# VH-VL binders against Putative inactive neutral ceramidase B (ASAH2B), part 42

Target 1, 165 residues: Putative inactive neutral ceramidase B (ASAH2B), of Homo sapiens (Human) (p0c7u1)
Amino acid sequence: MRQHRQFMDRTHYLLTFSSSETLLRLLLRIVDRAPKGRTFGDVLQPAKPEYRVGEVAEVIFVGANPKNSVQNQTHQTFLTVEKYEATSTSWQIVCNDASWETRFYWHKGLLGLSNATVEWHIPDTAQPGIYRIRYFGHNRKQDILKPAVILSFEGTSPAFEVVTI
Below, E stands for the ipSAE of ESMFold2; O stands for the ipSAE of OpenDDE; V2 stands for 0.75 times the mean of E and O plus 0.25 times the DockQ between their complexes.

## First folded at step 20 (VH-VL; framework fv_modakafusp)

Design q6 (from v3 with heavy chain N52H; at its last look DockQ between E and O 0.71; V2 from the best seeds 0.00; counts 0 for: pae E 10.1 > 2)
Fold by ESMFold2, look of step 20:
Structure q6 (fold): chain C 165 residues (1-165), chain A 118 residues (1-118), chain B 107 residues (1-107)
Amino acid sequence: as target 1 above (165 residues)
Amino acid sequence: EVQLVQSGAEVKKPGATVKISCKVSGYTFTSYYMNWVQQAPGKGLEWMGWIHPESGWTRVAQKFQGRVTITADTSTDTAYMELSSLRSEDTAVYYCARSEYYEWFDPWGQGTTVTVSS
Amino acid sequence: DIQMTQSPSSLSASVGDRVTITCKASQSIRNYVDWYQQKPGKAPKLLIYDASNLQTGVPSRFSGSGSGTDFTFTISSLQPEDIATYYCQQYDYLPLTFGGGTKVEIK
């Protein structure tokens, strides 16, 4: 899976750091943090309101280390692309992170901060309609003097339209 | 002391390309985002895009799509912004600015003046 | 794109005056606003972050407030060294956007 390759490449620890800096970096790299005033799954960049088939829809979320989803022994997806079906008044999953037309990128920052970028490369055969992108993650939280815990979270983009030319 | 030192002023003709460097010191280059901001004469500040140096991930504002390439060289702790197909309206001061995520730009580079004239 | 409407575009005031600058966002951006000062010929400098927090080393006469769509920046007692252009910036959504700036001069 392409997501697994990127995960392994981007999250590997390098054990050549100084002792005190290494302890701080190891602790904070194992745990996740959201920026002040934000929560995990918050949308940092919404999709544009409209796309044509063949374009790339992109959403950026406040992220967490994707290894946390594997550690909680769940086979969860990291993302879904969903289409609104007015007939049933429901959202239907049209693809997920296992689909060839999606990309999931995790980008780590300082001290447990990160973001998750979801791309949907809209196939020429996509049905016109109203879509959204969702992100599913797990953050690792370590409060001082408390055990670490894995917490689930979701992010949902504002809806956008896909049209055919 | 954290410093962002930009390359010197450039004079270019329309249609040319300019590449501005931003060399950092005093902090770990790969641990922060680097942003680029344009300030045209008599106009305000406009965000051009960013790079996450460790991953190479970039974002470019829609206005600059197709003409701006943002890169980083982690071996020299230097970020670059390349603007192609220059127009007279690209005459501006260009700043690099550090951020932890994409917030709180601090510090800024000294600015690089680019003049595009025929 | 989030539009940041900053007003006034310029002002002149006397030393000691209270100066107020406003920014209005085109949609709610929570408290994700920074304020920058740009003195003539210099790069911008961060003064206020997260709408109301004073950056380290910034004089206490500077302050900010607001949330949602309406934000204010205040200089409680204008000093000669405060001649500058001031910008608000939102960072809730990409692309990052700045207000149009407010040039502050001493008359």
Scores: ipSAE 0.006, ipTM 0.565, lowest interface PAE 10.1, mean pLDDT 83
Fold by OpenDDE, look of step 20:
Parts: structure tokens; sequence; C-alpha cells
Structure q6 (fold): chain C 165 residues (1-165), chain A 118 residues (1-118), chain B 107 residues (1-107)
């Protein structure tokens, strides 16, 4: 996974040697929220229907704190760029968050709300075809009188076409 | 009381750049998004973009990309919108407006009139 | 982009009349619609959020309804102070978009 903390919330929690302070800090950790009527991974801004090579495809998702994923590696990447293969009728991963062509930005909102932005800088060598962008995250859930749990979620953009110049 | 106070009216020539400020009070500046909205004379409202002051994340509507820069100064609780390469069509009232994340705008600044004329 | 088609563009009604404004989205946007009031020479003011929730401090004569693609804003009894232009806004998808506005006047 690429190090993209520089584009994320830089809030650091100081771990104290005091169990009480540690517990308090843990308790104060904001639970991830999705906007009303939405869920994590929902697309807030889809990619354009068509891109040319050399352009930047961008999708914005309902996000959750990336820190949840660091501790819970259900997913090995925050994002994938996938190309549809007609021969196999399947989506093939062409990029992930470790790729030079991709960018992942997490933007903190208010009271647990956040956005995840995925960019794909479409290389000149990209093959024409149908693509999509996926987002993989983990949200922190806290139910009343229950311990916090980390849940995985996925988002998938609508498909878009990449064409040559 | 939550208040958004914008800078005064501007008169510019075509090709010039204007920078409007929006100073906030009564709430935590970094916790909310600051939106900018354009309203041409006698026309409707058009969203220009927003900034999340804490992270510095900005989003600009495609129509304004390349000409609009949105910034925030957390030390003064002030958001800025800079519009370059001004043209007559940019003559409008510009509003800053607070939002929680992706949601509704409340409150709004009083607006800043920008007039672009030769 | 989501287009918000607002109608009518203008209307004139008498004090006490029921006023209805509609906004149609180009695609389903659930209930992510807000309504704003803009009086002449003033900034917009939020009246309704999430299609049907009355903002705090807003008179109860204002209301909203709808989901999916069709949304309605209503003034149950038009008052002189309600002279304004009203706008719908969607926030389901970026970019955020507004309706064209409805100018409300008193006869």
Amino acid sequence: as target 1 above (165 residues)
Amino acid sequence: EVQLVQSGAEVKKPGATVKISCKVSGYTFTSYYMNWVQQAPGKGLEWMGWIHPESGWTRVAQKFQGRVTITADTSTDTAYMELSSLRSEDTAVYYCARSEYYEWFDPWGQGTTVTVSS
Amino acid sequence: DIQMTQSPSSLSASVGDRVTITCKASQSIRNYVDWYQQKPGKAPKLLIYDASNLQTGVPSRFSGSGSGTDFTFTISSLQPEDIATYYCQQYDYLPLTFGGGTKVEIK
C-alpha cells in the first residue's frame, strides 16, 4: 500500500501510559458516519463517461477513516482500477493504491463524515476499453452498550470508457 | 451567533484577478466546509466549489476549473475565493456559505458584488 | 451533472394563498434536496433540508416534500414577507446544483 498519509487527516492520537487516559481517548474516537440515506462506499461523484489517455479519472466516495483499514487488513488496497475483459466477461485489476498512476485522498468531514477521492492518472499506454474504479475501506461502528467494531465496505464507480487520442 | 462576513464590492477590468474573503465567527472554522456560490445579475445560484479548512481539500466545479482558487487561513478563520482572467460574464454576486460535509448551506455570507467592466 | 428543473419560474398570488413550487431532478436523488429563500438584495436562506425538514426558526407555513425525482415546496398561506425567489438544490452528487429559481410576488 502506498503511503498517502500526507493527504489524510494528520490528527495523531497520543498513546499514554495511563490506562484511563488511553481508554478515554479510545472512547473519544469518532465513529464513522455516512450521510443520511447513504452508506459507506456510495459514489458521490462518478467518473466522466469517457476519458482520453493522459487525462485523470476521478471518483469521490463516501469514505471512512483509513486508520481503520491499517489495523484491519481485510482489503490489501484502498482502491483498484479495473478493466472489463469481454473475453472473460470479468473485471481485471490494472492498478491499485500502490500504482504510480493512482492517488487516494481521504478528507475528514464533521462528526465522523468523510470523503474518499480516487484519482487515476490514465497513462498514455492505457488500453482503450471500459474501466471502473473501486474503493475499499473500513468503518468504525459503535452500537449502544456494545464494543466498537470495524466493518469492511466496498464502493464501485459506474463504468467509464477510455479512448485513445 | 454564527456569522460569515465577506469583503467589500470589487470593480475589475477584464483579465484581472479578484480575491474575495469570508471571515467566520461563532463556530469552529475547521470543522465545516466553506462553499462559494456565484449569482449573476438576475440569474440563479451556481455552486463554484468548496474548501475544507482543516485539510485544505478543495473542490472546484468544472466550469470554474483553472480560474478559481479557494483557500483558507485557519489562523484568521477566513476563507478566500480567487477568480482570475476575469470577463464580463463574471460580473455577479459571490457568496460564501457554510456546510456540514456534503449537506445544506447555512448560514450564508452577505455576498460580494464583483463588477467586471472595461 | 444533475439538472434541477424548477417550476414555475415566477408566480403571483394573494396573501393567504397556497403556493406550490416544484423541482424535478434529471435522475433520482432520493431526498437530498434543500430549499432556499432569497429576498431581494439579500443572501439565500435555508428553509427546508432533506426535502421535508423545516430548518430551525423557519415559519411552519413553509414545507417540503418529495423523493426520487419530484420535489415540492409549499407555502401554506402566503405572507407579504414571503416575497422572494426560491431555489431548490440537490446535494446527492457533485457538482452541487440549483434549480432555476421561482420568483414569488404578491398581487
Scores: ipSAE 0.022, ipTM 0.642, lowest interface PAE 5.6, mean pLDDT 88
ESMFold2 (binder alone), look of step 20: mean pLDDT 92; pTM 0.935

Design q7 (from v3 with heavy chain Q62E Q65K Y102F; at its last look DockQ between E and O 0.31; V2 from the best seeds 0.00; counts 0 for: pae E 7.1 > 2)
Fold by ESMFold2, look of step 20:
Structure q7 (fold): chain C 165 residues (1-165), chain A 118 residues (1-118), chain B 107 residues (1-107)
Amino acid sequence: as target 1 above (165 residues)
Amino acid sequence: EVQLVQSGAEVKKPGATVKISCKVSGYTFTSYYMNWVQQAPGKGLEWMGWINPESGWTRVAEKFKGRVTITADTSTDTAYMELSSLRSEDTAVYYCARSEYFEWFDPWGQGTTVTVSS
Amino acid sequence: DIQMTQSPSSLSASVGDRVTITCKASQSIRNYVDWYQQKPGKAPKLLIYDASNLQTGVPSRFSGSGSGTDFTFTISSLQPEDIATYYCQQYDYLPLTFGGGTKVEIK
């Protein structure tokens, strides 16, 4: 069964314990886990290729518990919206998670899995151009005989276009 | 023994609403996602959306947004899919299917046939 | 949306024949493909997960392979009970999408 395969796939953190489904499930509820073959910050749903002002751009990432960012004594923003500036060949931050037009949602999943949804409610004043959405998080890792560690990660959406009409 | 048992076949008129149930047994309902899949006559499978019964988080495919509501009742271990403003092209078999995350739909419910005719 | 192009749409083969079905994804989806069997009048059944792993209780004559964009599903020796429609499904990105199906019949 997939349940048994999941149990086997994640038991390397618990090699020194008696195998117990109950104890393993409890431990997995307090750490962050990425789905098999994915990493924290991976994009699960990209933005659409194009939006008009007034629309909502949405990206979904493999996430981790946002409390880890609070417990990591170096506070960081959870998200940025960035616009590509061809003249400087660089991305410029146009807003972040403190901005009125952004939303950050954390969706708890099964056994340490989770997702982060970032919305950008594109204001009427947005300049036409190429944009991306970035997500910044921290995951809690617990090796069986070691202290818990908080690790930073980031995700970056594929670029998308904003047009005025 | 893991089972997903769906409600019975329904015949509806255009513009009506249908609500299909999927009752689970043999596993912890809140530990898995529940998906809904449409299969029109002679056609393939199309994902409609899911719910995480623990958190209530839902996702509906773009084609069905505005007409589909997916819910779960953890007191009865039952998931629901409600499709409103029925059209003749909504005539189909509808399945519930369990998954761990986005993947591995196992098991599936037996299917519920919905016929939309005037 | 990721399109899954499944080929052929139908086939007929004799008992004992090797049967191969393909799916091509419109972009790379790593190995995030499942294969389902649907017998007439029945719900689909998961056979192969993560492109190549057999689900518990599935006979070893079924197999899958591939990564990236090109995936194959094989029945090494077709049996009468294998009459069904077979579907691939990707789960790398939302929305989840299925291939168009391959109807397998016995000559």
Scores: ipSAE 0.050, ipTM 0.649, lowest interface PAE 7.1, mean pLDDT 84
Fold by OpenDDE, look of step 20:
Structure q7 (fold): chain C 165 residues (1-165), chain A 118 residues (1-118), chain B 107 residues (1-107)
Amino acid sequence: as target 1 above (165 residues)
Amino acid sequence: EVQLVQSGAEVKKPGATVKISCKVSGYTFTSYYMNWVQQAPGKGLEWMGWINPESGWTRVAEKFKGRVTITADTSTDTAYMELSSLRSEDTAVYYCARSEYFEWFDPWGQGTTVTVSS
Amino acid sequence: DIQMTQSPSSLSASVGDRVTITCKASQSIRNYVDWYQQKPGKAPKLLIYDASNLQTGVPSRFSGSGSGTDFTFTISSLQPEDIATYYCQQYDYLPLTFGGGTKVEIK
């Protein structure tokens, strides 16, 4: 995997004996969890429908621990910014997690919950058009009486338009 | 019993900053998100943002970006909402409310009235 | 943003009447809708979560239903203590958004 600018939320664990949840965290290897009814890669905050060059597009996904991806190179990058090309009817990658224009933030949540925030600082040179942001990750799953497994997932934002000033 | 107790009413001048506190009891502070909600007089509820007290991660609604800062003190089990550059339209009752990640709000604080007047 | 269009904005009914409030989401939000009751001068109180689940301690005359874009809140038999403003809320997407509220009064 390529080097990425990963901004990880610093989590301070306070062990309180009054919380069964805290004990559970200590006793159990924390597996990645998605919010109820959601799956990894689901969009929690879509991009705005439209951005101007110079603005920052932001998408928040249901995330998983980025460390899972270190040992599993299913994906080459944590994120892509893609532009739709009408001529080829395909999405073309214009940025990835190694790009200066992108930021990837992983925020650790409660009891295995987390989110991934992708920012695209839209350069002034960006071509007007339809874009989308994608997120690529790996989640740690552990079923009862089974060894933990690492699964790959992906998320895709709704499309948004970039316009010139 | 789970309780959210907010600080008292505030009267501020335009341009000033207000900081409201929400002290929790009856549950593990770091196990839930703390939300802030604005309600102007005679108006509806508007979500301002939230914080994960465990990580300090915050999200703020676009309307309040640049003026709102949400913080949490885990040593005192207290969440804070700071609103700067106050204007008359910021006159409202502000509520803190507990939630799990992307879930319902329960319980709510009693609310803090902020009056902005010249 | 997800817009929650709540209707009606106000209603007046008699004690014992069935009251129905609706919220329409601007897009599908599955069942991630809550309903809150706010009495005058008080903080909101959760009544229904996940569209149809009655919160603990809430009277059974309150109920909710719906999924996708259309949600309904019902008071099967309106009581005097039910005078309040009711709000729907979605929590499927950020930012979290509320309906405009429905003021319920007794005739």
Scores: ipSAE 0.876, ipTM 0.932, lowest interface PAE 0.4, mean pLDDT 93
ESMFold2 (binder alone), look of step 20: mean pLDDT 93; pTM 0.941

Design q8 (from v3 with heavy chain S99G E100D; at its last look DockQ between E and O 0.39; V2 from the best seeds 0.00; counts 0 for: pae E 11.3 > 2)
Fold by ESMFold2, look of step 20:
Structure q8 (fold): chain C 165 residues (1-165), chain A 118 residues (1-118), chain B 107 residues (1-107)
Amino acid sequence: as target 1 above (165 residues)
Amino acid sequence: EVQLVQSGAEVKKPGATVKISCKVSGYTFTSYYMNWVQQAPGKGLEWMGWINPESGWTRVAQKFQGRVTITADTSTDTAYMELSSLRSEDTAVYYCARGDYYEWFDPWGQGTTVTVSS
Amino acid sequence: DIQMTQSPSSLSASVGDRVTITCKASQSIRNYVDWYQQKPGKAPKLLIYDASNLQTGVPSRFSGSGSGTDFTFTISSLQPEDIATYYCQQYDYLPLTFGGGTKVEIK
């Protein structure tokens, strides 16, 4: 599984900061925060309703620092691409963050806010059908005068269609 | 008091470029996104794009792709929007607006009127 | 793109009247709607965020409700200073989109 290496490569790129007050940032970076009225894993940008094979599906979620997932011993994957199978009335995993056709980007926002961008580069061999993208993360929560905790969360995109026509 | 002060009105010919500034005060510039909104005369509001001033991360609405460049200068606490290849339908008031993340806009700049005519 | 269908496009009402403006989204946007007031010649001003939360300093006669696709903005007792155009805006999906606006005038 390339999860740790892929995560480090992508996280290193996304963690490059512009110039700012580094000390103030460090004093305010011990927690993850979701925007008002939202929760971690909420969809900020859904995929388009329809794609052709060869296109790139993109979903943006309310994110949290991916380092929290590295610290969680039960963490498995940052993302899945899933196809609905009507015969079993279930979603089946097609690929995950270790797959060459997916990209995971973490983009740091302000004051503990961030997003996670998931791209699926739809292979020419993809079956037509109904798909969704899921994101799995961990946020760091710190209440005043209490120990920090790491909490798991997940997000699920609205379904979208992949067609050949 | 949080303030967003935009550069003054401009008159341009078709094909020209305009660059509008938005200088902030009363808050930490890098702590909020900056959005740009177009309002043509007698029309509604249309989102153009945003920037995260800390990282330089930008998004631009599809309608403006290729013509709009959004930037920020953290040394002067100033955001910029540059619109190129101006057309007569770009005659509008342009607003900068502070966003918490990119969700709601408060406050807005006073607006910059751009008139494109030959 | 999410279409925000705002109605009515304009209305006239008397001081003290209850005014109701609606926005309908082309798909569910949960509760991620803001309402803005724009007076002639001025920048828009945020009144309501997240469908129903009153921004600080905004008079309590303003309110909002709704979720999913149907959203309502209400002025419980119209005042002369409320003459303006009102806009809804969704922020669940990119591009961010506004309703067409509702011009409110006094009879």
Scores: ipSAE 0.007, ipTM 0.525, lowest interface PAE 11.3, mean pLDDT 83
Fold by OpenDDE, look of step 20:
Structure q8 (fold): chain C 165 residues (1-165), chain A 118 residues (1-118), chain B 107 residues (1-107)
Amino acid sequence: as target 1 above (165 residues)
Amino acid sequence: EVQLVQSGAEVKKPGATVKISCKVSGYTFTSYYMNWVQQAPGKGLEWMGWINPESGWTRVAQKFQGRVTITADTSTDTAYMELSSLRSEDTAVYYCARGDYYEWFDPWGQGTTVTVSS
Amino acid sequence: DIQMTQSPSSLSASVGDRVTITCKASQSIRNYVDWYQQKPGKAPKLLIYDASNLQTGVPSRFSGSGSGTDFTFTISSLQPEDIATYYCQQYDYLPLTFGGGTKVEIK
């Protein structure tokens, strides 16, 4: 996995001695949350149905703190770009988070909420076809009176087409 | 009481830039997203974008990309929306609205009228 | 983008009447719909969130229902102070989108 660059939004916590909220945040070790009714990996912004080579495909997911993945490497990458191969009826990985063509941004939300943005800078040499973007993460879960656990999750964008013209 | 107070009405010429402020009080500025919404005269509501004041992360609707910049000053608890390359169709009331993430907007600022005319 | 088709665009009813407004989403958006009230010259106000939850301080005559693609906003007994334009909004997908609005007037 690519060492997560400073693509993570820097969060400055002002710890006040009188803030029960800040103390609670400190004590609870920020548990990752998904928006109500959603789950980690859900797509908030799908890719466009079609892109031309040279454009940037972008997908936004319900995310979790990337630090969780450092401790638990169930996934070897935060993202993949995959192309559908008709001959094998399977999705083939063409890029991952180590690829120059991809970008991963983690956006810290509120009270454990966060988003992950995946960009694929479609190279001019990209083959026309059907593609998708996937996101792999780990969320920190804390149940009442139970130790925190790290769970893995996956997100998959709707498919989109890449064309040369 | 939670309040969002926006800056006053603006009159601009085409091609100019306008910057609207939204000052918050009654809650922790960094604990909520701030949304901006456009409403042309006699028309509906259109989401422009948001900012997470804590991280500075912004998202702008595609329609406004390249012309809108959303910022936040945590030292003054103020969010800003800057719209450049103004055109007549940008004549509208612009609202800031506090968002719990992106789930709902409450409360709203009083709105800022921007008039673009030659 | 998710299209929110709101109907009707306007209506006129008598005090005490039941008023119903509908929003249809271009695709399933679960229950991620809010309803707002905007009185003339004023900012919108949240009335209903998550399709059916009444916001704190909002009169009980307001209600919402629906899931998937079809959503309904109801005023059980229209009051003079309810003269306003009402909007639905979806927040399942970015960009956030609003319905076209329904102008409610009293006869």
Scores: ipSAE 0.650, ipTM 0.854, lowest interface PAE 0.7, mean pLDDT 91
ESMFold2 (binder alone), look of step 20: mean pLDDT 92; pTM 0.939

## First folded at step 21 (VH-VL; framework fv_modakafusp)

Design s1 (from v4 with heavy chain R59W; at its last look DockQ between E and O 0.44; V2 from the best seeds 0.00; counts 0 for: pae E 6.5 > 2)
Fold by ESMFold2, look of step 21:
Structure s1 (fold): chain C 165 residues (1-165), chain A 118 residues (1-118), chain B 107 residues (1-107)
Amino acid sequence: as target 1 above (165 residues)
Amino acid sequence: EVQLVQSGAEVKKPGATVKISCKVSGYTFTSYYMNWVQQAPGKGLEWMGWINPESGETWVAQKFQGRVTITADTSTDTAYMELSSLRSEDTAVYYCARSEYYEWFDPWGQGTTVTVSS
Amino acid sequence: DIQMTQSPSSLSASVGDRVTITCKASQSIRNYVDWYQQKPGKAPKLLIYDASNLQTGVPSRFSGSGSGTDFTFTISSLQPEDIATYYCQQYDYLPLTFGGGTKVEIK
């Protein structure tokens, strides 16, 4: 399902600094936070159970700032699309974030919250089978009076089927 | 003390557009998500979508795509939902509801009745 | 989309009766269910969050339980002011979805 997005491109977090609540809210915009009861990489919207080639598979995850992955000099990708190979009972990576058919969108939310959207534009040549989408990220954790740390996390979508037209 | 006050009832003809406002008070508007919910007469609740009022970013349920525009004005602490190309089945009460993320809708606005007739 | 199948669609009970309402999700949604009460002509009100937690200020006769796919909402002793329609709502997956509602009346 493809959603329309609307943006208000106005910066207003610097308009007033008169309370500890305002300061705390500004500081929370710098670190990553998962919603209460959730964890980074949790699936918010799974892919549909089945797709035909040419369709777009979309998964939405609880995300974190992608700059954290770059800042830590990790060589991790942000996403993979994997196909199940029954003969080897294993998942094989068929494309990643460097592939022309994938899209990665980071959606900054309120007070350190964010979402990561992964799309796979299923090519007409895709082999029929069972697939999943994975998301790899890093969150910035800041405890009171301690140095910030960068922690890795991953999310994995429920499996879905691709069939040919 | 937290209040969500919606605009008044509307009577519209098919094909028209309605824009409903939801003015908040008693909390920091940009710290919570705002949701819109439709309830047709004698029917249940249906989630239409939400907005991050700080960034203006929205999510609109597929049923309403192409007809619904959700906006926020942080200078007046007011969220808006605009529904275009009105049909008779759009006759409903429309609610705004605050959430911390996707959960715990509290509080709700009083509701705005939209009647699409003739 | 996650379908929330709520039952019964309506019920009639006497003051003091125990009332039980169920919701079944079309797939596991962990404990990510809220319960709302809507009195006639009024906006919905949050009663139970995260399947089993009572919202502040809500009478203790209301309770919820369940996880996975099966969820239960209970009024331990029905009162006249509990006449309302009750809705479950899941928030584990987008889009957010509600159950069809259960109308509760006094005999």
Scores: ipSAE 0.038, ipTM 0.648, lowest interface PAE 6.5, mean pLDDT 84
Fold by OpenDDE, look of step 21:
Structure s1 (fold): chain C 165 residues (1-165), chain A 118 residues (1-118), chain B 107 residues (1-107)
Amino acid sequence: as target 1 above (165 residues)
Amino acid sequence: EVQLVQSGAEVKKPGATVKISCKVSGYTFTSYYMNWVQQAPGKGLEWMGWINPESGETWVAQKFQGRVTITADTSTDTAYMELSSLRSEDTAVYYCARSEYYEWFDPWGQGTTVTVSS
Amino acid sequence: DIQMTQSPSSLSASVGDRVTITCKASQSIRNYVDWYQQKPGKAPKLLIYDASNLQTGVPSRFSGSGSGTDFTFTISSLQPEDIATYYCQQYDYLPLTFGGGTKVEIK
């Protein structure tokens, strides 16, 4: 199956080791953090309630460094687009991160914080219905004087509707 | 003391571009997000977007997308908000405000009045 | 977007009165609500963060409560210096959104 993983790291750092703060910042950068009161996979920006075919659905999640998932493949994909099937009362995967219709962007934030943006470029052939976007990642946790631990997490967007033109 | 000091009032014609600055002091510029908020005369507060000065990453509210550019100069500890294609509806006071990631705004700049008139 | 419905839009009360302002979110936003005070011609000032925490240096007559969708801001004893417009803000979801504001005046 085609490998289609696109993420961007827009962060550039100039390190000056002249202060303890710089060292602290450097140490904190090796650990993924979630915003206060939030956890990895939490939705920061949901999709719109409704999209038409041909539009782009976008969800922003509390993210973690995608590099953590390279060696820890609990999940086979960073994302899924899923459609609700009333007959089976279940969610069916229609796209993943290998699909041409999806984009995954990782945005590095402050002191270990980061966002994961998932885009679904809704094809004209998409079937009308109820959809959701899911995010799968791994966060790096490291306590003082303890080895780093890689933990898996997942996020799920609120459902949204896709309609035809 | 943490301070955010904004540039002075601006008078512009429709179609012009305005660039407002927000110089910070008293804290590490790259450790906090810088937000921009619009307030039309006699109206409420509207969040425009923010920048992570450390990475340059920005998020701009949909209402302002395509017309707003938020930047940061870490060498001068100054954030900027540029609004193009100005229209009369852009007449407002614009505030910069510091925040941690997805947290409260504190402190605020003193505001910059932008008047758009033909 | 999260809509923050703030009520009332304006009120007039006497010195010493208890003043209550409410914000209702269009969906649950946990406790991610702040309250700001804006005096005429001045920038907003943070009073309450995370729904119920009093910001340092803010008088104890100000308080906040609530979680989920319903939030309340209270001035236990209105003072002349409290003439201002007050705003709630949510920061659970992007875009960040404010309430419409409540103008507080003294009779």
Scores: ipSAE 0.123, ipTM 0.737, lowest interface PAE 2.5, mean pLDDT 90
ESMFold2 (binder alone), look of step 21: mean pLDDT 93; pTM 0.947

